# Designs tried in a protein design chat: VH-VL binders against Indole-3-glycerol phosphate synthase (trpC). Part 12

Target 1, 261 residues: Indole-3-glycerol phosphate synthase (trpC), of Aeropyrum pernix (q9y8t7)
Amino acid sequence: MRDSFLQKAIASAKDRTSLLEEIAGNCSPKPGRPSLSSSIREWVYRVGGAVIAEYKRCSPSAGAISTLDPVSYVQATRDASAAYSVLTEPNWFCGSIELIPYFARYKPVLAKDFIVSETQIRIAACMGASAALLIMEALTPRELQELAAAASRYGVEVLVETPDASHAVEASRLAPGSIIGVNSRDLKTLRVDYEAMLREVSKAREQLPGEVILVAESGIDSPDKALKAFKAGAQAILVGTAFMKNPQLREKILAELLQIP

## First folded at step 17 (VH-VL; from y4 with light chain Y35W)

Design c4
Fold by OpenDDE, look of step 17:
Structure c4 (fold): chain C 261 residues (1-261), chain A 121 residues (1-121), chain B 112 residues (1-112)
Amino acid sequence: as target 1 above (261 residues)
Amino acid sequence: EVQLVQSGAEVKKPGESLKISCKGSGYSFTSYWIEWVRQMPGKGLEWMGEIYPGDSDTYYEKNFKGQVTISADKSISTAYLQWSSLKASDTAMYYCARLEDWTEPYYFDYWGQGTLVTVSS
Amino acid sequence: EIVLTQSPGTLSLSPGERATLSCRSSQSLVHSSGWTYLHWYQQKPGQAPRLLIYKVSNRDSGIPDRFSGSGSGTDFTLTISRLEPEDFAVYYCMQSTHEPYTFGGGTKVEIK
């Protein structure tokens, strides 16, 4: 049986890990990194919701998304963002781990990659990341637990990306204290489904403890969709492609949030 | 917009070699399998094989194994189908297609326009 | 390999009529994942195939609602509720549940 994309992505990540082992052994996580969870909570308190702005130049489905450089992106987004999500996967997302230090100057950074090893988490921490992404569908429950524990040792928070509410609940059990993200993939189309995300966010919020931060990750490209996600129970939204194409969208989202009593 | 553009029609003689191309655009070429499908004149569709341009992982249908070579150049987002020695029976329309895939094999969602190969003495 | 048998070979109908196309597989097309990877393609003369229905019953983007797919296990059906002039073409079913991928022999929908 041929390998799927996800399998290939994981294999690639493992290969990259082997190349980084020496570097990871010689680096130390940077102290004093800001907390992603704290930032999200602050924004929730202040305006009712947090925006995680994702810097993503490419994706498997879209190819090249934008040539917008990090400097221009930050200038356009930093005032209305609680954190940055930085793609570090180089092959399909045109990312780089070297981007983390720059974004980390301004906001807490979520290192976003196919993370399958402790080495990747350590390197991210050394670069200044506040949090690391763990994709539930890419990991066994044991691997998820181990990587979450490793992250904790390095002072790195974890955002576990899950496909639905049931997995969100499971993730919260496997990785206590983690931020839970819902990125619903329609299994019929294998595409990110915004409506599915809303349903699952709502369901997840009903089942998860109140202290668990819930992040909506799918298909938000308008202020209306953002508000609906918050209404569904998400404390934060992660917006990538839409911000890359139109960074000013974040201001519109913020403006709408500020109008909510 | 996702597009697969194939090379032009070919007229060849038996014994000649041939390499036809399929260029992808509008998506990450290295993220999707490229499929090759044969359609003989007046006949149905036949899966020949596939390649993952990201790492050149390649698979062939058993009847096409050793009969053709599938390759790719990811630097120019192009997949290839080639013959070392054509036969008259190779006369057909050849399509490339993209396989929608994430965790499981899925479906061919985009197709090239096809390359007609005619082999005759 | 999985053999897909389509019937009828040719279907002669008039615009406005209902078309029912059958695709039968030699084995169950239920994948270990629980999904059934049976798809339908339309091919007009001189053109490449176009995806109509994926995974038994899902219309691809831009496909009119007069097209519908149904079935399970080994028996599948493509239905065109009201034939439009542009619908006269050859229709292929295709499975990707099992390797190698295979196509049906096709059904030609022609104008009466």
Scores: ipSAE 0.450, ipTM 0.799, lowest interface PAE 1.2, mean pLDDT 93
Fold by ESMFold2, look of step 18:
Structure c4 (fold): chain C 261 residues (1-261), chain A 121 residues (1-121), chain B 112 residues (1-112)
Amino acid sequence: as target 1 above (261 residues)
Amino acid sequence: EVQLVQSGAEVKKPGESLKISCKGSGYSFTSYWIEWVRQMPGKGLEWMGEIYPGDSDTYYEKNFKGQVTISADKSISTAYLQWSSLKASDTAMYYCARLEDWTEPYYFDYWGQGTLVTVSS
Amino acid sequence: EIVLTQSPGTLSLSPGERATLSCRSSQSLVHSSGWTYLHWYQQKPGQAPRLLIYKVSNRDSGIPDRFSGSGSGTDFTLTISRLEPEDFAVYYCMQSTHEPYTFGGGTKVEIK
């Protein structure tokens, strides 16, 4: 009778997959796609943390978001970014898989969508994506395992988005070798909660092997929050357009990272 | 900021048609369910039904099904409640509200100011 | 359909007194997620309802600490620890655990 937002998003993704099969067929993933995990590790080695710059033109909660065109966005952000997270979901985030090439020329790209089919992963790689998002809340354990295996076959890394440390540990078991994202929500409101995210990153770091890359997701809107996320055990943080457009804020982040031994 | 702005008060006679509106702003209108709630004079609140403006998926409470039509025009971020033939018993305040949900129904977090409909001969 | 029964119908009190409002459900409001979707709304004369408490015990943004919610399963309570003049209003509980969504009949808190 009534579908939740996530159920609507999953149904839309299934419909979009059928269309993608019709127009893209048996495309081959682009050669020479850089590794997302390698870029993150390089930045961690060099400056103590990595920034993934998110390109998002809309969201359900904010509606239309004032942002630059892709070319201008890259010009403003490339020197501070280890990678790009590109929203490809068209209905709620105003994204498109066709955005990927504008970013992939310069940095590893995480294709961010409601991924329910290996076709989505293959076609994102055809457009130049280095990695694909899997949302743990959208998938059964079996589906997560199967999609992660498919990604590996296409040479695509996986970032598994999880709500807390317990799910982060489970995701690492279901999809070994995956990058793990923590996007914690207030358990009562289910809105993104930076303080909860920070606590769950710390807990996840204690429980996961040291080689597992942890990404602290939405809610990071200041240099202080970025630094705290890195100190809690995240190797990378996800930051939005407004943060990346502020030259002084980027400089403050780098200055604080350089103070990490 | 999130706002739901409803059309103005209506005075009608039995048998007339009516369409009242609820315009959403400050968020992605197509991404949230819009709920309709009736409050008859001196009475409590009654859920009437809902619409998802993104695809026009629509649900009605059993006693309102067939009595009203819920619709939306996503190009102007507006939901509608409509009667083809009003009855005196339709005299009430009508509210629209936004449903906050992610995986499950939660609560109505923002309400319109209400539209008073008076039906009298 | 879930019936929410509020008591008392009217609560006549003076400023500074403690108000205790009851909401009882005909069935458990525990959702398959394990959470309980029972909410409280305040409606002042001539105004739309306003969210006070969501999911049993969580105050909405800007709601004073004197408002608190409690309960589980089928029995729920809204407490106003010290009534202020602006608190004299009608209070509704509402459940969204089951379709159709239903409201209680309301409790009017009026000045004695």
Scores: ipSAE 0.294, ipTM 0.694, lowest interface PAE 4.3, mean pLDDT 87

## First folded at step 18 (VH-VL)

Design e3 (from c4 with heavy chain T30S)
Fold by OpenDDE, fold request of step 20:
Structure e3 (fold): chain C 261 residues (1-261), chain A 121 residues (1-121), chain B 112 residues (1-112)
Amino acid sequence: as target 1 above (261 residues)
Amino acid sequence: EVQLVQSGAEVKKPGESLKISCKGSGYSFSSYWIEWVRQMPGKGLEWMGEIYPGDSDTYYEKNFKGQVTISADKSISTAYLQWSSLKASDTAMYYCARLEDWTEPYYFDYWGQGTLVTVSS
Amino acid sequence: EIVLTQSPGTLSLSPGERATLSCRSSQSLVHSSGWTYLHWYQQKPGQAPRLLIYKVSNRDSGIPDRFSGSGSGTDFTLTISRLEPEDFAVYYCMQSTHEPYTFGGGTKVEIK
């Protein structure tokens, strides 16, 4: 039977984990890493919302997105971003765990990969990551709990990516204290659906405790869409492809936020 | 923009070998299954097999297994369909297509323009 | 393997008329996930097939709204509400619910 992309991605992650076991055993998480949640909260307080700028050079759907190097990207986004999301998956996203240290010099870093093992989290922490992504659809509830607990031991915050409000609520229960992300897909096309995301963010915000940070993930390519996400109840938005193509978009988003009374 | 570009038409004799190509662009070639479909003259579409370029995982329809070889070179975003010894009955249009896939098998969303293979004495 | 039977084999109509194409499956095309992976493709002479409808009723990007798909289980229909001159072609249904993937025999929509 043919494997789906997700299955292959998970398998690849497992393989990479096995190869990195020795490295993980010899590394120590960097102390004094800035908090992603704290940064988000600060930006929410300051301007009403936080932007997580994602550095993603490739994706399965788009192929090569941009050749923009990390230095140029940071230069364009640093002043207006609460944090960086860094793709570390090497096969489909052209990412690398080695990218984390550079971004971590400037902002809290969310390590984004198909994380299926404690080893991956440990290595991310060693590289200076403040947080790690857990994809709910890729993990069993038990695995999610275990990985979240592991992250906590390393002082790594967790962003749990969920497809809808119900899963968001479940994620918050399975991984207390985690940041919750909503990345909704169209049920017909299974593609990222911005409108669906907005609806689910709104629903999630109504159901989640106020202290839970809610992140709207993907699908944001304009200031208007960004603002709508914040209005829907997201404290932060994660913007990838759009920023890679146009890093100055962040400034436009910030400008709009500042105009909100 | 996603594109699949196939190699040009081929005119061959029985017994000759042949390798045709399908090059993908506008997406991560390694991340999607490439499908091969045969269409004999005046006939319908027949699924032949598929390959995942990322790891070269390959599957064949039972009637094509052993009759053709599907391969890929992900470094140049190219999939191949080859015959070791052509038959007259191999005369057909051959299409490559991309399979949309995330968690489940979906559909062939993009197609190459086709490669006409003519085998005659 | 799943056998998809399309009917009629040939449909002769005039521009402006409604076309109804049938695709019947030898087995249910409902996947264990609950989705039904039945798709429709259009092929014009000398051209590659083009995706029209995916998963029974979803129009692909750029496909006019005069094309619609419906059905469930084993019976599926492609409808062209008002035939345009460019719609005269061969239409294939295809299933990817079960291995191996299979196509219907096609329905040729020709000008009367």
Scores: ipSAE 0.417, ipTM 0.789, lowest interface PAE 1.2, mean pLDDT 93
Fold by OpenDDE, look of step 19:
Structure e3 (fold): chain C 261 residues (1-261), chain A 121 residues (1-121), chain B 112 residues (1-112)
Amino acid sequence: as target 1 above (261 residues)
Amino acid sequence: EVQLVQSGAEVKKPGESLKISCKGSGYSFSSYWIEWVRQMPGKGLEWMGEIYPGDSDTYYEKNFKGQVTISADKSISTAYLQWSSLKASDTAMYYCARLEDWTEPYYFDYWGQGTLVTVSS
Amino acid sequence: EIVLTQSPGTLSLSPGERATLSCRSSQSLVHSSGWTYLHWYQQKPGQAPRLLIYKVSNRDSGIPDRFSGSGSGTDFTLTISRLEPEDFAVYYCMQSTHEPYTFGGGTKVEIK
């Protein structure tokens, strides 16, 4: 039977687990890693919202996004970002786990991959990651719970990526204390839809406890869209492709936030 | 912009071998299934099979299994359809198409321009 | 395999008229996920097929609003509210709910 992209990505991730173990061996998570949630909360307090800058060189949909190197990216973004999101998936996103230590020098790092094993989380922590991504659509509820628990053991925070408000609420129940991300796809088209994301963020915010950090993960490519996401109830926005193509966008977003009385 | 560009028209004789190509651009070629579709002259569309360039996973429609070979070279973002021995009945337009398949089987969203294969004595 | 039956085979109409095309499936096209993967393609003479409607009722990018899709289970309809000269073509329905993927026989919309 033909496998979907997600199924193939998961299979690949499972295969890479052995490789990761070989590379890192019996590494131990680095102590003293900064907290992603604390950083987000600080920025919310200071300016009304947090920006998570994502370093992503490729994607399945776009292919190659940018050739911008990590050094240039950090130079352009570090003063206006609460955290970095780093793609570590090598096949479709041109990522590498070896990128994490570099970004971790500057900000809390969210390790983004198709995480399906405890080993992946452990290795990410060893590399200096503050948080790890769990994709709800890629995991059973039990797997989500187990991986979230594993993350906790390693002192790694969890960002659970969800497609809508109802799943966001479920995720918060399955993984207490996790950061909740909304990456909305239109229910009819299954395509990423910014407006749909806004609606779901708003709905999620209405239903989630106030202490739960809500992240808008998709479709933001302008200061206006960023502000709308914050107004909808997101404490943080995750911006990838737009920042890779135009790193200065982050400064514009920050400038706009600072204008809010 | 997503594009699929196919190789040019072919005129062959029965018994000859043939390999036609489909090159993708504007997206991650390895991340999407490539579909092959046959359209005989004046007839409808027929699904032949598919390949996932990322790992070369391949499936054939039952009537085309053993009749053609589907392959891909992801290093150059190209998929192939080939015959070891052409028949007159292989005369048709052949299309490649991209299947969007994130979590579920979706649809053929982009098509090549087609390759006309004519097999005659 | 799933058999898709399109009717009529040929539809002769004038510009400005309403076109209604039918696609019937031998089995339900409701996927286990709950979605229905029935799509419509337009093919003009000498051209490759073009995605028109996906998942029963969603217009692809750039497709005019005069095109609409509807239906459920085994019965589906493509409607062109007001035919434009460029709409005269062959239309195919296609299902991807079940393997193998299959196409309908097509409906030719021709000018009267």
Scores: ipSAE 0.304, ipTM 0.749, lowest interface PAE 1.5, mean pLDDT 92
Fold by OpenDDE, fold request of step 20:
Structure e3 (fold): chain C 261 residues (1-261), chain A 121 residues (1-121), chain B 112 residues (1-112)
Amino acid sequence: as target 1 above (261 residues)
Amino acid sequence: EVQLVQSGAEVKKPGESLKISCKGSGYSFSSYWIEWVRQMPGKGLEWMGEIYPGDSDTYYEKNFKGQVTISADKSISTAYLQWSSLKASDTAMYYCARLEDWTEPYYFDYWGQGTLVTVSS
Amino acid sequence: EIVLTQSPGTLSLSPGERATLSCRSSQSLVHSSGWTYLHWYQQKPGQAPRLLIYKVSNRDSGIPDRFSGSGSGTDFTLTISRLEPEDFAVYYCMQSTHEPYTFGGGTKVEIK
């Protein structure tokens, strides 16, 4: 049977472990990295919502997104972002683990990849990552638990990406203390669906404990969509492609947030 | 905009070799399966095989295995279908298509314009 | 392999009429995931096929709402509520639930 994209992505991630070890070796994570959750909470307190700015140069669906370099991106987004999401997957997203240190100088960094091993988490932490992405659909419940536990040992927070509210609730149970992200697809079409995401965020917020940080992932390309996500119950939004194409969008989102009493 | 552009029509004789191409644009070429479909004159569509350009993983329908070779060059976003020795029965329209895929292989969402191959003595 | 049987082979109708096309599978097209991967393609003379309906009932982008798909298990239907002149073409069903992928024999919708 042919492999799906996700299967191939996972396989690739496993194969890259040796390369990561070559880059970072048996490094131990440096203590004192800033907290993603704390940063999000601070922004929620101050302005009503947090923006996680994603640095993503490529994607499977879009191909090349932008050639914007990290320096220019940070200059444009730093003042209006609570954190950075950095793609480290090199094959489809044109990412690199070596991007993390630069972004980590300014904000908490979410290492975004197909994380399937403890080694990936350890090395991301060594590079300065505050958090690591775990994709629920890519992991068994046991694997999710194990990786979340591993992250904890390295002082790395976890953002669990889930497709819907039910999975969000399950994820929160499997990985206590984790940040929960919702990236929904239409159940019939399996395409990214912003409206579906909003519905699922709302449902998730109704079911999750109040202390759980909920993140609306992807699909946000306007201030209006951002505000709707916050209204739906997300404490943070993750914005990638839109910021890569128009980094100034972050200021517009912030401006709208500041207008909310 | 996603596009698949195929090479031009071919007129060949039996026994000759042939390699036709399919170039993708508007997306990450290496991230999606490319499918090849045959349509003989006045007949229906037949799946021939597929390739994942990212790693060149390739599969063939049993009747086409050994009869054709599917390959790809991801550096130029191009997939290929080739014959070592054409037969008159290879006369047909050949289409490439992109397979929409995430967790499972789903459907062919974009098609090339087709390459007509005519093999006659 | 899965055999898809389309009927009728030819459907002669006038513009404005309702067209009903059938696609029957030799076995269930319900995937282990619970999804059914049956799709419909339209092919006009001298053109490449284009995706019309995917996963039984979802219209592809730009496809008019007069096109609809339905069915389950082994029996599927493509319906054109009111035929437009541009709808006269050959329609193929395709399954991707089972390997290898297979197409139906096609139904030609022609003008009466």
Scores: ipSAE 0.417, ipTM 0.791, lowest interface PAE 1.2, mean pLDDT 93

